# Designs tried in a protein design chat: VHH binders against EKC/KEOPS complex subunit cgi121 (cgi121). Part 105

Target 1, 174 residues: EKC/KEOPS complex subunit cgi121 (cgi121), of Schizosaccharomyces pombe (q9p7j3)
Amino acid sequence: MILPLFPETQVHVFVYENVSNCAAIHEQLISQNPIYDYAFLDAATILYKKQVYSAIIRALEDRRDEQMKTKTIHSEVILSLSPKTEISSAFRQFSMTKKSKNIVVVKIDSKLTEEEEFERLDKLVEGNRVEFSDEELQKLIDFKVLKKNYKLDPSTLENPLASILSSIALRGYS
Short names: E, the ipSAE of ESMFold2; O, the ipSAE of OpenDDE; V2, 0.75 times the mean of E and O plus 0.25 times the DockQ between their complexes.

## First folded at step 18 (VHH)

Design qo13 (from qn2 with D62E Y112H; framework vhh_6qgx_2; at its last fold request DockQ between E and O 0.90; V2 from the best seeds 0.86)
Fold by OpenDDE, fold request of step 19:
Structure qo13 (fold): chain B 174 residues (1-174), chain A 123 residues (1-123)
Amino acid sequence: as target 1 above (174 residues)
Amino acid sequence: QVQLVESGGGLVQAGGSLRLSCAASGFTFSDHAMAWFRRAPGKEREFVAAIAYTGKYTFYTESVKGRFTISRDHAKNTVSLQMNSLRPEDTAVYYCAATYAWDYYTERAYEHWGQGTRVTVSA
């Protein structure tokens, strides 16, 4: 996928359910294995496609403006998901853990087609790929976690997307 | 309350060795990567070394590779920095820090900091 505002940047997003090797993946992440150069998110924290895209766009904007807060674009995506400015908090809130079951995987600056990227990623992730859609994400979400991460209340829960996007967009400005 | 307390700093001659230690408390030590940063006179704070929360992986700035070794003791909630073959350019205040993230080289990733311990290397 090519984002209109970032035509030179190809982005791919994949969703996996029932992943059996999250602990192994996490081990590779903490080792900073370059083969695992993705943003690995806990699917329990993601409700909408637009949530992910909003974070990606924010990260890309930060990179464009030379204002990234993290070392890598993928870490910046994780940070961008969070309403908080603290990197550790963002990782705690949104990054996959060894105990994760379902994950959302984001690739920025891909040089491969979606299918090619999938083939590569499929070697790393032992789980079932599902469609990157709101419908599938809704099956994987933990609303308790979502409410906590974005401080959603009964009023904002009427339209969680708006609240989430606002939180992402206005991070550090409210 | 969160505390990181550094120790082991001092004055040494070039070529000498020091072992810094950092005692951590007030947070889940086993979930955090630990790191050492340093600030030399007139310079900004810079990354020196990090160790993953498992203790299995270590990371170093290029200038200290082969000379410095970072380690951690989960039983004691401590992180150490063995500094060998010290050089005058290693003179700095050394800080220990903790992060939940694996963005080890990024200063902002670290949510807990010590007060620092001074290391002075004379020519």
Scores: ipSAE 0.918, ipTM 0.954, lowest interface PAE 0.5, mean pLDDT 96
Fold by ESMFold2, fold request of step 19:
Structure qo13 (fold): chain B 174 residues (1-174), chain A 123 residues (1-123)
Amino acid sequence: as target 1 above (174 residues)
Amino acid sequence: QVQLVESGGGLVQAGGSLRLSCAASGFTFSDHAMAWFRRAPGKEREFVAAIAYTGKYTFYTESVKGRFTISRDHAKNTVSLQMNSLRPEDTAVYYCAATYAWDYYTERAYEHWGQGTRVTVSA
């Protein structure tokens, strides 16, 4: 997919449930294996498509403006999900861990069609692909984790989108 | 209270060796990557070496490859930097640092820092 603001940047987002090899994938990430150059996110932290797209847009804006804080655009997506500027905390809160079960995978700057990127990714991830949709994400979210990550009060948990998107957009302006 | 305490710095002649050590406490050492950064007089702090939380993967700035070895001891919560074949350009304050992230080269990724230990390499 091409985002209107970034017409030359191809982005793909995949969702997998019941992933059995997160520990193996995590090992490849910490070893800096370039075959695994994606953002691997824990789906327990993602409630909306717009949450992911807002983080992607923020990361791309920071790259365009020469304000990236992390080494890669994919690590910048992980940071961009966070309401704070602390890279270590953002990885702790949003990245896939060895014990994750469901994941959201983002590829930015892809030179492949969605089908081609899926074929590559499917060789790396042992799990079941599901649609990238609010309906599927809502089945995978952990609301306790969401509340803590974004400091949501109980009154906003029914419709937290605006609060989450504001947190992503306003990061670093304090 | 998080604490990283470096030791082992000092004055050494070019070609010599030093071993730096860093004792960690107050955080979960076993899930953090550890690194050494250094600050030469008048320069910004730069990455030297990192080791993944598992201890299996190490990363080095080009100028120290083959001369420096980073290692960690999970039982003692320590990270070490063995520095061999030292050169005057290695003169710096060396800092131990820790991060949960696997963005090893990025100074901003490190959430815990030591106070540093001075290394001076004379010609």
Scores: ipSAE 0.788, ipTM 0.913, lowest interface PAE 0.9, mean pLDDT 92
ESMFold2, look of step 18: ipSAE 0.764; ipTM 0.904
ESMFold2 (binder alone), look of step 18: mean pLDDT 88; pTM 0.906
OpenDDE, look of step 18: ipSAE 0.905; ipTM 0.948
ESMFold2, fold request of step 19: ipSAE 0.784, 0.787; ipTM 0.911, 0.912
ESMFold2 (binder alone), fold request of step 19: mean pLDDT 88, 88, 88; pTM 0.904, 0.906, 0.905
OpenDDE, fold request of step 19: ipSAE 0.917, 0.917; ipTM 0.954, 0.953

Design qo16 (from qn2 with Y105F T106N Y112H; framework vhh_6qgx_2; at its last fold request DockQ between E and O 0.94; V2 from the best seeds 0.87)
Fold by OpenDDE, fold request of step 19:
Order: structure tokens, then C-alpha cells, then sequence
Structure qo16 (fold): chain B 174 residues (1-174), chain A 123 residues (1-123)
């Protein structure tokens, strides 16, 4: 898809459930294998599509303004999901681990169609693709993790999206 | 509390060798990539080498490739930097650092830092 404010940048987001090779994927990530040039997120930490898109937009804005805090745009997406400014913390909070079961995969600066990108990614991920939707994400979320990551309380849990988006948007401005 | 304690620095002649060591405590060592950075006089801190949390992958700045070797000991929670064929331009304070991320070349990615150990290479 093309984001209106970033017409030159094509982004794709994929959701996989019951992934059997997360350990293998993670190994490739820590080796910095360029074939795995994606943001691999733990689906347990993602509740809304807008959460992901907000992080993507923030990362793209940072790149546009030459203010990226990380080396790669995909790492910047991971950072952008976090209410914290520490990169290490963001990875700890949102990045997939070897023990992950379900993942959200983000591709920025894709040169391929969504279908082509899927075919490429499908060779790397051994799992079942599901729709990138709030409905599907809600099935995969760990609310305990979500509450912890964004410090949600009973009042903010009435509308978690607003709190999450605020945290993303205002990171570093508290 | 988190601690990274460097050792092994000193004065050596050009062409000589040193082995730096960093002892880590206060965090889950096995989950963190470890790295060495250095700051030369009048210069900014720069990346030298990193090793993934598994110890399987290492990364180096170009100027030290073939001369420096980074390694880690999970049993002792230590990371080491073997420096061979040292040059005057290697003179710097060397810092040990730790990160959970795999953004290895990025100083900002590292959440824990040592106080540094001084390496001086004479001509």
C-alpha cells in the first residue's frame, strides 16, 4: 500500500499465526541477513492496525527529517511502537523472539506488489497467513503484555487505542 | 545494579598486542549482544566490534578487520577483544557496551556502558 503522506514509499504488513520457525527467523535477524530485511514484531504486542501504521508513519517521518535513532527503517518502526526512547527497550517490548508463536511482519520501501512480497516472505515464514485486521490481531494479543508495554490502567483500557497512539506520537515529549 | 568493568588496557608499541576484557553483571548477559566502542583523543566515540548474544556472529568496523577479534564467555559473563597488529591510530579509551537489540553498529542502541580502559599505542 501507499501512504498518502509518503507517496514514494510502499509498505506491506503481514500477519502470521502458528509460526513454527520463529527461532530460525530470529537467528537470521541477529545475523543481520539482508534477506530478512523486515520488521518482525511479536503479534502478542499488537492490538490494532492503527498501532502499526502509527509506528510506520512515525518512522517514516523520522527518516524524512533525518532524525532516525536506529540504523534501519525497520528498526525505527520497532522503536516507534514504544513509548520509551531506548532502542533496547523497544526491541525487548515489541520485537519477535525465538519463542514467539504469532508475528506481524512489516516491509517498508517494497519494490514488489503485496502478492509478490507475500510470496517472497512466505518462503521465510513457516506459518499461516491471516488477514491484517483488528479482528485477527485481537485473537493474538496478550493483554498483560500490552498493559505493561503502554502502562495501561483501568481508565485508559476503556479506549486502549487512544492511549497507544498518544504514547507513540508523544514519545520523547513527555 | 548493572556493571560493566573493562580491563586489559595499557601502553604498547606499534605492532604489539593487547587483550581487553569486560566483566558484566546485573543483567541477563545471555540475552544481550556485547560490543566494544572507542574514543580517540579529540574524536567522537566510534564502533569497534560487536558479538551477538549467541556468540555465533561477530561484526567489526573496517579499520580493525583482520586485526581485532571479539569473543564472549557465557559461563563467566565476559566479553573480550583481542587486538593484534596495533597501530597508533588505535589509541583510545575502549568501552564495553550491552544491548538487547541487533542494531549493533549504533551507539544509541546500547543501554549499558562501562567506564572504559585506556589503550595507548606508541609509534
Amino acid sequence: as target 1 above (174 residues)
Amino acid sequence: QVQLVESGGGLVQAGGSLRLSCAASGFTFSDHAMAWFRRAPGKEREFVAAIAYTGKYTFYTDSVKGRFTISRDHAKNTVSLQMNSLRPEDTAVYYCAATYAWDYFNERAYEHWGQGTRVTVSA
Scores: ipSAE 0.920, ipTM 0.954, lowest interface PAE 0.5, mean pLDDT 96
Fold by ESMFold2, fold request of step 19:
Structure qo16 (fold): chain B 174 residues (1-174), chain A 123 residues (1-123)
Amino acid sequence: as target 1 above (174 residues)
Amino acid sequence: QVQLVESGGGLVQAGGSLRLSCAASGFTFSDHAMAWFRRAPGKEREFVAAIAYTGKYTFYTDSVKGRFTISRDHAKNTVSLQMNSLRPEDTAVYYCAATYAWDYFNERAYEHWGQGTRVTVSA
């Protein structure tokens, strides 16, 4: 897909459930294998499509404005999900770990159609692709993790979207 | 609370060797990547070497490849930098650092830092 403010940037987002090889994927990330140049997120931390799109937009805005804090756009997406500015803690909070079961995978600057990118990614991930939708994400979220990551109180846990999006948008202005 | 304590710095003539050590405490060493950065007099701090949390993957800035070796000891919670064939341009304060992230070359990714140990290389 193409975001209106970034007409030359193609983005794809995939969701996998019941992933059996997160440990192997994690090994490839820490070894810096360029075949794995994606943002691999733990789905337990993602409740909304807008959460992911807001982080992507924030990362692309920071790249456009020469304000990126990380060395790759995919790492910048991980940072941009966090209400904080600390790279290490953002990775701890949002990245896929070797123990993850469900993941959200983001590709920015793709030169491939969604179907072509999926074919490439499907060779790397041993799991079941599901729709990138709020309905599917709601089945995979861990609300305890979401509450901790965004410091949500009980009143916001019923519909936390505005609080989450505010945290992403206001990062660095507090 | 969290501590990274460097040791092993000193004075050495060009062509010589030094081994730096960094003792880590107050955080989970086994899930952090470790790195060495250095700051030469009048210059900005720069990346030298990093090692993944598993110890299996190492990364170096070009100017030290083949001369420096980073290693870690999970039993002792230490990271080391063996520096061989030292040159005057290696003169710097060397800092040990730790991150959970795999953005290894990026100073801003590191959440824990030591106070540094001085290495001086003279002709």
Scores: ipSAE 0.786, ipTM 0.908, lowest interface PAE 0.9, mean pLDDT 92
ESMFold2, look of step 18: ipSAE 0.755; ipTM 0.898
ESMFold2 (binder alone), look of step 18: mean pLDDT 88; pTM 0.904
OpenDDE, look of step 18: ipSAE 0.915; ipTM 0.953
ESMFold2, fold request of step 19: ipSAE 0.776, 0.771; ipTM 0.904, 0.902
ESMFold2 (binder alone), fold request of step 19: mean pLDDT 88, 89, 89; pTM 0.904, 0.906, 0.906
OpenDDE, fold request of step 19: ipSAE 0.920, 0.918; ipTM 0.955, 0.954

Design qo17 (from qn2 with A33H Y105W T106N Y112H; framework vhh_6qgx_2; at its last fold request DockQ between E and O 0.95; V2 from the best seeds 0.89)
Fold by ESMFold2, fold request of step 19:
Structure qo17 (fold): chain B 174 residues (1-174), chain A 123 residues (1-123)
Amino acid sequence: as target 1 above (174 residues)
Amino acid sequence: QVQLVESGGGLVQAGGSLRLSCAASGFTFSDHHMAWFRRAPGKEREFVAAIAYTGKYTFYTDSVKGRFTISRDHAKNTVSLQMNSLRPEDTAVYYCAATYAWDYWNERAYEHWGQGTRVTVSA
């Protein structure tokens, strides 16, 4: 996929459920294995496609404007999901952990088609791919985690999209 | 109350060795990656070494590879830096730091910092 504002940047997003090897993937991430150059997110923290797209757009804007705070575009996506600017907390709140069960995987700057990237990723992830859709994401979300990560009150939790997107878009301006 | 307390700094002749230690308290040591950074007088703080929370993976800036060894002790909640073959260029205040993020080289990623211990290497 190509975002209109970033026509030379190919992005792919995949969702896996029932992942059995998150501990092994986590080990590869902390060891800095370049084969695992993706953003691995815990699906328990993601309710909307727009949540992920907004974080990707924010990360790409920060790269374009030379304002990235992290060392890679994929780590910048993780930070961009957070309402706060603290990198360590963003990783703790949004990254896949060794105990995660369902994940969202983002690849930015891909030189591959979606199917080719899937074939590569499928060698790394032992789980079942599902559609990247609001319907599937809603099955995987943990609403207690969502409420905590975005400081949602009961009224915003009923329809939290605008509050979440505002947090992502406006981080650092308030 | 989070604390990182460095010790083991001092004056040493070029070619000598020092071992720095950092005692951690007030946070979950076992899920944090640990690092040493240093600041020479008049310069920006720079990355020296990091060790993953498991203890299995270590990372070093090029200028210290083969001379410095980072290690951690889960039972004592400490991280250490063994510094061998010291050079005058290693003179700096050395800081211990902790992060959950595996962006090891990036000082912005570190959420906890010590006050530093001074190392002076004389020619």
Scores: ipSAE 0.798, ipTM 0.914, lowest interface PAE 0.9, mean pLDDT 92
Fold by OpenDDE, fold request of step 19:
Structure qo17 (fold): chain B 174 residues (1-174), chain A 123 residues (1-123)
Amino acid sequence: as target 1 above (174 residues)
Amino acid sequence: QVQLVESGGGLVQAGGSLRLSCAASGFTFSDHHMAWFRRAPGKEREFVAAIAYTGKYTFYTDSVKGRFTISRDHAKNTVSLQMNSLRPEDTAVYYCAATYAWDYWNERAYEHWGQGTRVTVSA
């Protein structure tokens, strides 16, 4: 898809459930294999599409403004999901781990169609692709993790999206 | 309490060798990537080398490739930097750092830092 404020940047987001090779993928990530140039997120930490989009937009804004805190746009997406400024913490909280079962994969600056990108990614991920939707994400979320990551309380849990988006948007302003 | 304690620095002649060591405590060492950074007089801190938490992958700045070797000991929670063929331009305070992120070259990615150990290479 093309984001309105970033017409020159094509973005694709994919969701996989029951991924059997997360450990292998993680190994490739830490090895810095360029074939795995994606943001691999643990789906247990993602509740809404808008959460992902907000992080993507923030990362793109940071890049536009030459204020990226990480070295890659995909790492910046991971950072942008976090309410904290610490990169290490953001990775700990949101990035895919070797123990992950369900993942959200983000591609920034894609030169391929969504289908073409999927075909490419499908060679790397051994799992079942599901729709990138709030409905599907809600099936994969770990609310304990979500509450911890965004410090949600009973009042903010009435509308978690607002709280999450605020946390993302106001990172560094607390 | 998180601690990274560097040791092994000192004065050495050009062409000589030093082995730096960093002892880590207070965090899950086995889950963290480790790195060495250095700050030369009048310069900004720069990346020197990193090693993945598995120990399987290492990364080096170009100027030290072939001369420096980073390694880690999981049993002892230590990371080491073997520095051979030292040059005057290697003179710096060397810092040990730890991160969960695989953004190895980025000093901002590292959440834990040592106090540093001084390495001086004379001509």
Scores: ipSAE 0.928, ipTM 0.957, lowest interface PAE 0.4, mean pLDDT 96
ESMFold2, look of step 18: ipSAE 0.756; ipTM 0.899
ESMFold2 (binder alone), look of step 18: mean pLDDT 90; pTM 0.918
OpenDDE, look of step 18: ipSAE 0.891; ipTM 0.934
ESMFold2, fold request of step 19: ipSAE 0.759, 0.797; ipTM 0.899, 0.914
ESMFold2 (binder alone), fold request of step 19: mean pLDDT 89, 89, 90; pTM 0.916, 0.915, 0.917
OpenDDE, fold request of step 19: ipSAE 0.926, 0.926; ipTM 0.955, 0.955

Design qo2 (from qn2 with T106N Y112H; framework vhh_6qgx_2; at its last fold request DockQ between E and O 0.97; V2 from the best seeds 0.88)
Fold by OpenDDE, fold request of step 19:
Structure qo2 (fold): chain B 174 residues (1-174), chain A 123 residues (1-123)
Amino acid sequence: as target 1 above (174 residues)
Amino acid sequence: QVQLVESGGGLVQAGGSLRLSCAASGFTFSDHAMAWFRRAPGKEREFVAAIAYTGKYTFYTDSVKGRFTISRDHAKNTVSLQMNSLRPEDTAVYYCAATYAWDYYNERAYEHWGQGTRVTVSA
């Protein structure tokens, strides 16, 4: 996928359910294995496609403006999901853990087609790929976690997307 | 209350050794990567070393590779920095830091910091 505002940047997003090797994946992440150069998100924290895209766009904007707060674009995506400015908190809130079951995987600056990227990633992730859609994400979400991460209340829960996007967009400004 | 308390700093001659220690409390130590940073006089704080929360992986700035060793003790909630073959350019205040992230080289990634311990290496 090519984003209109970032035509030179190809982005791929994949969703996996029932992943059996999250602990192994996490081990590779903390070792900073370059083969695992993705943003691995806990699917329990993601409700909408637009949530992910909003974070990606924010990260890309930060990179464009040379204002990234993290060392990698993928870490910046994780940070960009958070309403908080603290990197450590963002990872705690949104990054996959060794106990994760379902994950959302984001690749920035891909040089491969979606299918080619999938083939590569499929070697790393032992789980079932599902469609990157709101419908599938809604099956994987933990609303308790979502409410906590974005401090959603009964009023904002009427339109969680708006609240989430606002939180992402206005991070550090509210 | 989160606390990181460094110890072990002091005056040492070039070629000498020091062992810094950091005692952590008030957060889940076993979930956090630990690191050492340092600030030399007139310079910005810089990354020195980090160790993953599992203790299996360590990371170093180039200038200290082969001389410094970072380790952690999960039972005691401590992180240590063994500094060998010290040089005058190693003179700095050394800070212990903690992060949940694996952005180890990034000072901004660390959410908890110690007060620092001074290391002075004389020529």
Scores: ipSAE 0.921, ipTM 0.955, lowest interface PAE 0.5, mean pLDDT 96
Fold by ESMFold2, fold request of step 19:
Structure qo2 (fold): chain B 174 residues (1-174), chain A 123 residues (1-123)
Amino acid sequence: as target 1 above (174 residues)
Amino acid sequence: QVQLVESGGGLVQAGGSLRLSCAASGFTFSDHAMAWFRRAPGKEREFVAAIAYTGKYTFYTDSVKGRFTISRDHAKNTVSLQMNSLRPEDTAVYYCAATYAWDYYNERAYEHWGQGTRVTVSA
């Protein structure tokens, strides 16, 4: 898909459940293999589509404004999910790990249709693709992890989505 | 309390060798990448070398490839930098750093830093 404010930038998001080879994918990420140039996120940390799109938009805005903190747009997406500016912590909190079972995969600057990108990604990920939807994401989330990552008060009366999106949008100003 | 303590700096003639060591404590060493950065007089800090948390992958700035070797010892929680064929332009304060991320070349990615050890390479 193409986001209206970034007309030259094609973005694809995929969700996989029951992934059996996260350890192998993680090895490729830490070795800096360019074939694996995606943002691989642990689905246990993602509750909403808007959470992912807000991070993508923030990363693209920072790239447009020459304000990126990380070396690639995909690592910038990982950082942009975090309420804080610390790159190391953002990777710890949101990146797929070798023990992850369900993942969200983001490709920015794709030269391929969604179907073509899926064919490429499907050769790398051993798991079951599911729809990128709030319904599917809610089946994969770990609420304990979500509350920890965004410091959500368990007794708060406010909508978790608004708090999460505010954290992403206000990162660096608070 | 996180602590990174560098040692092994000193004065050496061009063409010589030094081995830097960094002892780590107060964090989970086994899940962090480790790196060396350096700051030459009057310049900003720059990346020198990094090693992935597994010890299997190493990364170097171009000017030190073939001369410097980074290694880690998980039993002792140390990272080392063997510096051979030293040149006057290697003169700098060398800093040990740690990150969970794999954005290895990026100073901003590192969450823990040592205070540095001085290396002077004379002509």
Scores: ipSAE 0.790, ipTM 0.909, lowest interface PAE 0.9, mean pLDDT 92
ESMFold2, look of step 18: ipSAE 0.768; ipTM 0.903
ESMFold2 (binder alone), look of step 18: mean pLDDT 89; pTM 0.908
OpenDDE, look of step 18: ipSAE 0.914; ipTM 0.952
ESMFold2, fold request of step 19: ipSAE 0.776, 0.778; ipTM 0.904, 0.904
ESMFold2 (binder alone), fold request of step 19: mean pLDDT 89, 89, 88; pTM 0.906, 0.908, 0.906
OpenDDE, fold request of step 19: ipSAE 0.920, 0.919; ipTM 0.955, 0.954

Design qo26 (from m140 with T52A S56T Y112H; framework vhh_6qgx_2; at its last look DockQ between E and O 0.92; V2 from the best seeds 0.83)
Fold by ESMFold2, look of step 18:
Structure qo26 (fold): chain B 174 residues (1-174), chain A 123 residues (1-123)
Amino acid sequence: as target 1 above (174 residues)
Amino acid sequence: QVQLVESGGGLVQAGGSLRLSCAASGFTFSDHAMAWFRRAPGKEREFVAAIAYTGTYTFYTDSVKGRFTISRDHAKNTVSLQMNSLRPEDTAVYYCAATYAWDYHNERAYEHWGQGTRVTVSA
């Protein structure tokens, strides 16, 4: 897909449930294997499509403005999900780990169609692809984790989207 | 409570060797990547070497590759830097650092830092 502000940037987002090989994928990430140049996110931390798109947009804006804090656009997406500016904690909070069960996978700057990118990714991930939708994401979220990551209280838990998007947009200004 | 304590610095002549050690406490050592950075007088701090939390992958800046070896000891919660064939340009304060992330070359990724140990290499 194409984001309006970034018409030359092709982005794909995939969701997998019941992933059996997160430990193997994690090994490839820590080894810096370029075949695994995606943002692998723990789906337990993602409730909305807009949460992911807002992090992608923030990462792309920071790249455009030469304000990236991490070395790759995909690691910048991981940072951009966090309300804080600390890279290590953002990875701890949002990235897929060797113990993850469900994941959201983001590819930015893809030169491939969605189907072509899926065929590559499906060789790497042993799990069930599901639709990238709020309905599917709501089945995979851990609300305890979401509350902790975004400091949600009872009032914001009723309508958490605005609080989450504000945290992403205002990171580093508070 | 988090502490990274470097040791092993000192004065050495060019061509010599030193072994730096860093003792870690107050955090989960086994899930963190460890790195050495250095700061020469009047220069920015730069990446030297990193080792993944598993110990299986190591990364080096080009100027030290083949001369320096990073290693870690999970039983003692230590990371070491064996520095061979030392050159005057290796003169710096060497810092031990830790991160959960795998953005190894990026000092911004590191959340825990030691106080540093001084290494002076004389011509």
Scores: ipSAE 0.713, ipTM 0.882, lowest interface PAE 1.2, mean pLDDT 92
Fold by OpenDDE, look of step 18:
Structure qo26 (fold): chain B 174 residues (1-174), chain A 123 residues (1-123)
Amino acid sequence: as target 1 above (174 residues)
Amino acid sequence: QVQLVESGGGLVQAGGSLRLSCAASGFTFSDHAMAWFRRAPGKEREFVAAIAYTGTYTFYTDSVKGRFTISRDHAKNTVSLQMNSLRPEDTAVYYCAATYAWDYHNERAYEHWGQGTRVTVSA
């Protein structure tokens, strides 16, 4: 897909459930294998599409403004998901782990169609692709983790989207 | 309390060797990549080497490739830097650092730092 504010940047987002090889994927990530040049997120930490898009947009803005804090745009996406400024913390909070079962995969600057990218990614991920939708994400979320990551309380938990987006947008401004 | 304590620095002649060690405590060592950075006089801190949390993968700045070897001991929670064929340009304060991320070359990715150990290589 194309984001309106970044028409020259193609972005793809995929959701996989019941992934059996997250440990293997994680091994490739820690090895910095360029074939795995994606943002691999733990789906347990993602509740909304807008959460992902907001992080993507922020990462792209950071890149545009030459303000990236991380080396890669995908790492920047991970950082952008976090209300914290620490990269290590953001990875701990949102990145896929070797124990993850469900994941959200983000590709930025893709030269492929969504279908082509899927075919490529499908060779790397052993799981079931599901729709990138709030409905599907809601099935995969761990609310305990979500609450912890964004410090949600009972007052904000009723509609956590606003709080999440604010956390993403205002990171570093508190 | 998080601690990274470097040791092994000192004065050595060009062509000599040193082995730096860093003892880690206060965090889950086995989940963190470990790295060595260095800051030479009048220069910014720079990446030297990193080792993934598994110990399987290592990364080096070009100038030290073939001369330096990073390793870790999970049982002792230590990371080491074997420095061979030392050169005057290797003179620096060497810092041990830890990160949960795999952005190894990025100084900003590291959440824990040691106080550093000085390495001086004479011509």
Scores: ipSAE 0.899, ipTM 0.944, lowest interface PAE 0.5, mean pLDDT 96
ESMFold2 (binder alone), look of step 18: mean pLDDT 87; pTM 0.889

